VHH binders against F-box protein At1g48060. Designs and how they scored, part 34

Target 1, 365 residues: F-box protein At1g48060, of Arabidopsis thaliana (Mouse-ear cress) (q9lnf6)
Amino acid sequence: MKPQEEEEKNENMARKRSKSSSSLSIPLDIATDIFLRLPAKSVVRFSCVAKHWSSITTAPYFTNSFETRPNLLFFFKEADRFFVVTVPKPNRRPNESVSHTSSQILDSYQTPYPKHSCFTIKTESVHGLICFQRGTKPIVWNPTMRKFKPLRKPDKSWESLTVFLGYDPLERTHKVVAMPCDKASDECRILTLGSADQESWRTVKTNYKHHPSRGNRKNNYGPCRCINGVLYYLAEIDRHRLIGKFAFLGHSNVKNSLPMWVLEGEKKGEWSTYNFLPLSHYDRRLEFHFKLIGITNDGELIYVPNTVFKTFEVIYIDPIRKTFSLVKYEGVADKGFRQRNGLGEDKPLRGIQYSPNHVETLLSL
Key: E = the ipSAE of ESMFold2; O = the ipSAE of OpenDDE; V2 = 0.75 times the mean of E and O plus 0.25 times the DockQ between their complexes.

## First folded at step 20 (VHH; framework vhh_6qgx_2)

Design Y5 (from V1 with S30D Q103H S106E; at its last look DockQ between E and O 0.01; V2 from the best seeds 0.00; counts 0 for: pae E 18.9 > 2, placed apart)
Fold by ESMFold2, look of step 20:
Structure Y5 (fold): chain B 365 residues (1-365), chain A 122 residues (1-122)
Amino acid sequence: as target 1 above (365 residues)
Amino acid sequence: QVQLVESGGGLVQAGGSLRLSCAASGFTFDDHAMAWFRRAPGKEREFVAAISWSGSYTWYTDSVKGRFTISRDHAKNTVSLQMNSLRPEDTAVYYCAADEWGHDDEKYYDYWGQGTRVTVSA
């Protein structure tokens, strides 16, 4: 299909560009370029150097969620149904550099597909919630509680918007941030999730008039990451691509104003280069069946299959400890699953979206 | 009822071109990577080229890179190998193979054709 063909072409294009432009010119350079297009692209650029890897994996946000292990959430639509599956991340085996294991899914359910919703343009999972939109109306989803909560429009005059989701660790609240995406603006709207009588949008000025970048619709993550109360995202100012960020961690007595730091396109910081082992180093059979979609909170690269037909396998690679783990998840995509859910046996599952690092939350929407 | 049927082999003069085709039936072609392997006289079978199930990713053994092109046609369930600038050392029986995953190691391929002979005269 056209959407799957575009995603595969984009991955091939990224490999060619990285190889032709990089001093490293190996498959890991291509994987790095692909990873830079994932939800935390801006964070990855600041933290991609090997010296900074540990700062991501030990960041306090690993400890700010509920005490459930992060899971991989995947979901897709077929006809008028929306399917949601939760699979566990494998336990690490410190004395094995390569492992092949099987695991059972933790949970699955289906609901009617929320019409006119775009799940391909969504936030990452932030403290158990995911935000997407229906037209210009944001919708918050709690996959644990199986609830959707539509929010009022941030501005009735906007024809398009991009939503971001963050968590303020000082207030212990989620924030939904909305920006117009069809023109540059130095204003955004912020909504704090809470009781129904407290949900109003407030206007916050940014340091720069800018235009957020939406990313490729085939990406599992948008071009955004929330880390320890700071929202990082890609932006555009005067046709230059930049990294924007909002810090939710307040400085004393500052209200309705959040600082934003922008990496200017004409300034060059020094970068350390690092060579990651290619996927083919671990198993050449897997080289062209899998794509990189993200990174776990533990710093592992996550690869998922290009096509899910009879089996569902996920690869986890720790590039620092040089470990490889392939996990076959039972109870998904097989004949029994397809029969129980009224799915065709001979067609690939399509439109699959992934959300790593999903934790359970009992937050009431 | 899986069948892979190669065609297009024959005799050609060095520097010439040939186009091999492989017609596939009896399995879901669109779900499989396709590959060509070859066996030269007195040698083991070796990898030549592969193409992913979508057709978006291809790779080649070093000795044919730049001279051979693999392609696939989902409407006709065929995979092709365009061989240009042929050399006498390209003389071999060429085999079509299919595998859900694709690989340059023959042991991973479930389905094989019977082969088509290519002879390149000096």
Scores: ipSAE 0.000, ipTM 0.108, lowest interface PAE 18.9, mean pLDDT 67
Fold by OpenDDE, look of step 20:
Structure Y5 (fold): chain B 365 residues (1-365), chain A 122 residues (1-122)
Amino acid sequence: as target 1 above (365 residues)
Amino acid sequence: QVQLVESGGGLVQAGGSLRLSCAASGFTFDDHAMAWFRRAPGKEREFVAAISWSGSYTWYTDSVKGRFTISRDHAKNTVSLQMNSLRPEDTAVYYCAADEWGHDDEKYYDYWGQGTRVTVSA
């Protein structure tokens, strides 16, 4: 039986078992539908009210079905606090070549920041989770749930490593991939989140010795992207820059079935390089103040300010349609924000990290 | 000094059962995954079973699934392997091993016992 059939069977069994508890005033299917339409915050709140609701919202069928609009997440550190802000991506206005809009923030919060910790983002948000690296240890973060999960070091012998976060669409699981970055290696470690196997790293061999490139954060959209269960990352082999490809194959317990398939070099023509117009094409002044952080799922380039003072503005450019959209986000870095959060009035926000295309997940870490 | 001391090996008839035990000392037992490996005559050492540091997760080589059970006692710093329905092909020297991360590959284990011999007669 295909793992999907067993999961469906287990889901169906779980659905059948949930039918027998006569005490739910609302049928499970209806409750599920309702919760799926609620904001994540609301769902979390409801889950705290009743155990039966919590059982629904924590069930794999629900967490896998919970979909939110991709947003822009950014975070920064100030002293011993970690600030997290979510802002919405505006809808495209197809008929306007240039637009200026204002938007409110969706969510903001702060959490304690551990002493001497560095949360370096190396991967984009993947199905609602973000993976940090503190030294040689990965930390998985669910911004929605405001939970951090430190992971064990992937390999005791590794002095320098890079961690990527991916999602296996077949298994419907997040996977953390670790590779040494100080030396070329044909070994990686994989940890599957949410499984009983969270305590162990699986070793996977790659076809080629390579090491992930330490991307320049200033100029590069994150060193790794997960697309349809495949990790794409910059790697180096013999002083050549390559794009690594690591595919998650949802198939069962086959220990070695996650082959790193393709290190494609620029020469093999499989990767199209797109030359985009610089931001200066639209406004010369903006080029000095904004930096490219990524691309939206719908193909817009995202430019954020280099330094944030009293206002927070983001530029979205569609390079194909040649549209320019400047969005001012109210409630970010302004006097009110600073006051509410106990931040100084004239001090710029520093060290802001961005996670484009962030979706919310209710996964428990 | 780190020590892993295996016990419980012996001669058993096919279909019989044995319980192996490994006593650990000289390291933080609760921070380490524990594993059993075995080496049959003329073969390479192979992974048999492992248990996570917390004991919440166990994994087995396919050939022993359903027959062998690994467990640990945190209070006694011991790991055990209950072996049921033993087969002649299970004849081997069984080794206890410890690693902080838990792996199927022996190369990642830092600490090893001397082994205990299990012989399964036809």
Scores: ipSAE 0.026, ipTM 0.366, lowest interface PAE 6.2, mean pLDDT 83
ESMFold2 (binder alone), look of step 20: mean pLDDT 86; pTM 0.879

Design Y6 (from V1 with S30D H32E; at its last look DockQ between E and O 0.02; V2 from the best seeds 0.00; counts 0 for: pae O 12.8 > 2, unsure alone 62.3 < 65, placed apart)
Fold by OpenDDE, look of step 20:
Structure Y6 (fold): chain B 365 residues (1-365), chain A 122 residues (1-122)
Amino acid sequence: as target 1 above (365 residues)
Amino acid sequence: QVQLVESGGGLVQAGGSLRLSCAASGFTFDDEAMAWFRRAPGKEREFVAAISWSGSYTWYTDSVKGRFTISRDHAKNTVSLQMNSLRPEDTAVYYCAADEWGQDDSKYYDYWGQGTRVTVSA
């Protein structure tokens, strides 16, 4: 029986066993449906109220089914506090070439931030999780659950490494991929999240020795993106910049080298280069104040401010439709926000990091 | 000095069972993942099974899944490999290894035993 069939069987058995407890006033299926329709924050709250509800919301079938709309997540450090803000992406207005809208934040909170720590985002949000790197140690973060999970160093001998977060759609698991970045290597370490109490790094060989890019904080476009179970990342081979591909093939036991394909240039038809109009095309003034951080799942370019002082605005541009949308988010960086969060009134927010296309997950780390 | 001493190897008929044991000394046993590797004649050393430091997690190479079971005894500083339904292809020298990270690649293990020979006859 395929591991998926066993998991489905186990889930079905767990569902059947949960049906037999006569004491549940609400059938499991109904409860599940209700919870799936609730905001993540509400689900978390409910899970704290009753053990039975917690059992539902922590079950793999539920966590895998829980889907939210992609939002923009950003975070910043202030002293010993880590601020996290989620803002919604407005719906497209197809009939308007230029639009100005206002929106409210979805969520905002703060957590303790350790001294002398640097959370560098290495990858975009992947199915609700974000992977940071502190030195040579990866840290997986669930913004929804407000939980951090430090991981073991992938290799004792590695002094410099890059980590990528991916999702295996077949196994329905998050995987962390680590590669050395100080030298060309054909070795990767893969850690599967949630597989055991103690995750271990598995060694995988690639077809090519290469240097994955460390990513630049200035280049807010993440050095890696996971799409349909494939990691796309920037790498260098012999001083040539390439896009690496790493596909997660479902069966954990694939002894064999996960083929990393280096997509060489335009010619092999697999990568389309899009020439985008610069932001200055729309407004020359904006180019000096906004930076590109990524692309939404629906194909809009996301521009965020270089400096956030009293207002927070994001620009969405559809390069195909040539539409421009400026969204002002109320309740961010304004006087009220600062007061509520104990921030100074005259100090710009600094060191803001962005995670586009962020979805919420209830996964326990 | 770090020592890993394997025992329990021998000759067994196909379909038979053996239990290998490895006694560990000279390091903090509870801090290390333990693993078994094997080297068949003319082949490279390959991963067989590993167990986490706590014993809570185990992993196996595909060819031994369902047949082999790795366990550890913290009180005795030993790791064991129960091998059931042995096959001729399981014939190899089996090595005990220790590493804090539990890798499936032998290059990352710092401590190795001398090995114990397992021969499975047809």
Scores: ipSAE 0.000, ipTM 0.279, lowest interface PAE 12.8, mean pLDDT 81
Fold by ESMFold2, look of step 20:
Structure Y6 (fold): chain B 365 residues (1-365), chain A 122 residues (1-122)
Amino acid sequence: as target 1 above (365 residues)
Amino acid sequence: QVQLVESGGGLVQAGGSLRLSCAASGFTFDDEAMAWFRRAPGKEREFVAAISWSGSYTWYTDSVKGRFTISRDHAKNTVSLQMNSLRPEDTAVYYCAADEWGQDDSKYYDYWGQGTRVTVSA
């Protein structure tokens, strides 16, 4: 009996020493708080090197609490590769009206791209996810985790559809909404991402037969916006547009102004038009070399170059404060970047898509 | 129907080399990314390497970079994994898989081979 008791005591001691030799030198709540302040790519890398840290960073309470500053994401395809670059929004001092700065990119990577797969329609970045559409098959992308998740077709009989992406802040879940867009319907399909079971589309009947308006690819924006958990989109019922229009970025024939339709936060069912100074007000040469692609959550207009060859510059304009910022981003488009990535040095980068207001998310697709 | 058949596994001493092969049929081989995964005893299946549909892009897990080389032969509809400087921790059943994206998580793959066993002795 003594030998068995000594053996059990020794085994218990070994287990105790093994437990005390683990990462318990830092209390869990302190480690969690430290990780919540790190950039997403750092959290991912630390999670790969230690199983204990991975259990912290993959837990629901951590991923639901994680938050990063919105950035500009851009991406492009070259043959069988998909290139992704994240650049920071510039820091500006409050009293500066004109700024010319330089900044480093935050991250870049490449990943395989399918031979016959071409994304023709995308949503905005919604809490760190972007949804692409290949024909009638939606594809969800988490740029932070570098994962693509193809979804089942919402309905095998649909010949065309429009996909929207939203986020429910109370459930802390993304919703993918699909509607037929070639004829009016009072049914749509909704899919909640992150379900414990096989994700499936459920049918939701709307109060009216309608169809959504398609977006405009020229200005690199989708057909909708998700604002504080509300999805706004433009649609039609018998010649009439639905209430709930979302902000549109566009140009008019008035060369000295840019009309923009902005949803007024406190005036339900009423719209305001604001005319902003065009890019040519700040520098006439820039107007023909840059295009408007979006607006930050802080209300800044974002202009990107029509052509990205040896340099990458972005213009941010605050139309209310009338401030102008040009940022030259280092580490992309230059000779070093092209050589590291096997890209040609004598031609512009082609087919660049942009997603402003991208936040990083650790959501596992 | 889709078939993936691995071969080339066996017993090898640490520091040695082994070449795995995967023959593919029942789909358009030239349109898919191909990948190798492995499952060590008592462990989850983990990503090893992938190669794009054209063969011009390859992706490796960190632990095998510089030692393993994935390649494909469009004429023979095969994908290969050349494994050099083998270590005991490389001991696993190695699986061939196909996916249009070549992603590094096994849950995204629907088509798998039966696997070929690799044992690396000290």
Scores: ipSAE 0.110, ipTM 0.602, lowest interface PAE 5.4, mean pLDDT 73
ESMFold2 (binder alone), look of step 20: mean pLDDT 79; pTM 0.806

## First folded at step 21 (VHH; framework vhh_6qgx_2)

Design Z1 (from Y4 with Y108R; at its last look DockQ between E and O 0.06; V2 from the best seeds 0.00; counts 0 for: pae E 19.3 > 2, placed apart)
Fold by OpenDDE, look of step 21:
Structure Z1 (fold): chain B 365 residues (1-365), chain A 122 residues (1-122)
Amino acid sequence: as target 1 above (365 residues)
Amino acid sequence: QVQLVESGGGLVQAGGSLRLSCAASGFTFDDHAMAWFRRAPGKEREFVAAISWSGSYTWYTDSVKGRFTISRDHAKNTVSLQMNSLRPEDTAVYYCAADEFGQDDSKRYDYWGQGTRVTVSA
């Protein structure tokens, strides 16, 4: 029996043992199915109502099965508050080369911002979790659960480090990978989340001495991407940019093209370079107000505003189909949003950080 | 309250030197990397230099490499930028910033000084 079958059997047995509480008006399987179809916010609410619901929603089989559509998450700091907003990516309109649409936000909340803390995003959202760096210490964040988990420093001797968040699809675990970024090293530290020893960093040797590139936002769109359990990042060896197995949207100083590295086929491990049309091709004025932050899972370039005033707009470009979509998200930065959140009407929102392809997870940190 | 106070700016001739200083307070100085940014007229703020928490490592933008030196004094909670061989293109308001990792992205810095003006004449 393949290890996956035993785990399914054990999960099924665990499901069967929970059937014995006769007092549940709703069978466990039905309840599970219902919860899997509910918004994460609703599931969390229900889990607070009854212990038996909580037992379902916190169970590994449930948390692993809970899947949502990828959305765009962004967050920003205002004073001592941390604002988190989730907006949906609209569906593609295959028949329209240019589209303007409006969408509502999915979720918005604020939380106290820890004093004297800096939250710098180093990776995109990975299976619902985001990894920050607070100084030399990684912080894992679950936006859905509104929980932060600070981790220990990977190595006391490291002056500067880069942290990547990955997901092992075989073990179904998140892994935090830390590397020094100030010097080339053949060592990395890996911490597995959810393990009994969540505070221990494992040392792994790499084949080559290298260090992650300090992405210049001007030149590098996205620091790291996890694809099928593999981390792709820009690294430097001996001051030469070596693109390891890293898919990065690099800014070529070429004013008229957007170079993109595309991983061709999971099997061939070959990278191809494509030159796409820059945002300026569609509208020259937009280039001054929007920046590229990454690519959606379905292959669209995501352009987001540098500064947000009264309206929040995002541009999605399919570089292959050459389609342009401007999406206005209502309820963000507008009068209503500002009033609800005690923000001034004339203050632009700045320092917004974006996490594309964000999914919700109920994972407890 | 977190405070970063820059000093040392002024007018200097091309080829001249200036030393900027930033006094930090209100946070654990020894746990933070320190950085200098600058904003030239009509341009966006750009990274200039950073120094690690211990001072063992430094980073520079390419245009200032070999000319500028960033240093820090742990006893005084200060960071300095020695600027040599100044050029007209170095004219800008220079800002001190505190970061835990020494980032080159200005948007990631939470603590900023008010800036000190450096003018390099031709």
Scores: ipSAE 0.026, ipTM 0.408, lowest interface PAE 4.4, mean pLDDT 81
Fold by ESMFold2, look of step 21:
Structure Z1 (fold): chain B 365 residues (1-365), chain A 122 residues (1-122)
Amino acid sequence: as target 1 above (365 residues)
Amino acid sequence: QVQLVESGGGLVQAGGSLRLSCAASGFTFDDHAMAWFRRAPGKEREFVAAISWSGSYTWYTDSVKGRFTISRDHAKNTVSLQMNSLRPEDTAVYYCAADEFGQDDSKRYDYWGQGTRVTVSA
């Protein structure tokens, strides 16, 4: 017998005892454990029907303990509606170099479109949140809770900026970082979500004046990544392109500048470069129809179609193991989806944005 | 400030040739597909030709295949359209456009030039 089988059996037996009881008859700690085992949409649905359940699912200990699974989120605007679709990451098959599979979407919904928002300039999904911009005003989005929260401008005098979203795993808080992008600067603004002074931006100096790189409205692979409390982003200084970084680990009360280093180029040897095979290596036609939008937490490159008309297919490539996976997702873009949502059947979906590595979070904005 | 500046338009007799050029600035040229669109009087813009960001693939509308050639120069940040065997039906304002992943739908392009007029006389 393997330890995994014993662990699953013990967990199964313990949890089944809790599921047989009436919810209103169950102590708070047992009800909490039951909710932590449910899919996010079930937790949200139960929270809507009873005040007692909403109290459980909004408590800090619950939201910090809620299990999450990374997925691919895509979304688009049509007329005055904002459509959001969640699809699962493909299952790994370590002994298969090429895979063609089908899968169902996990969820889809529509919601009112936030006025004057620029959804083409966004951060990656960081612990379940995504940040957009409205001019120089950031807007935080929790797709799981279907909520948007506009933040105050980082600085009234800035005419342009780039927004980054990070997460401090020790503090268990999100950080919003804003930097000017129309001129070189060593000043940035940081805002901690969920703190007592959440509405107040604090000024932080970096070691060097620099320009952070901006994505454009169709750039889905993003100019940055947050890894274990460190933001990595592309920047420019004196005509050179560099990788900058911010570290947040346990620095909630730090007023000093965060360290930033500047590579002098490949000559320093401080960073490794990787030459990934292009999509055309597998099929020359794929470059014409697919674009790279990012990388999974497992290191897989994610390619999405340029046009989503009647089918939705996503390509996942593991560049280390040299594997290729194409997944056809059912329940989106097809005739049924279009009819249910009042979308035309004779035109492609437009303005689609993607957010890889999206996890579900119950965090209240 | 993103700019696409077209040049090379003018008046030409049917059967003649023109070479349009588009100079790009204010964005990373090498990461964008480039396209030419055209608008005849009283009509909507229509797709003419595109070239992928790598230059590996080109696309043409059927009416210009074999006559027009799109190319790009990564060193000069320019895209060109060589127009041969011109016909009066090619008369239009020609626009340069840029998009990270080339497509034939004008509504998907982020950046546009001001246009250059091409007139083909019988």
Scores: ipSAE 0.000, ipTM 0.120, lowest interface PAE 19.3, mean pLDDT 71
ESMFold2 (binder alone), look of step 21: mean pLDDT 83; pTM 0.849

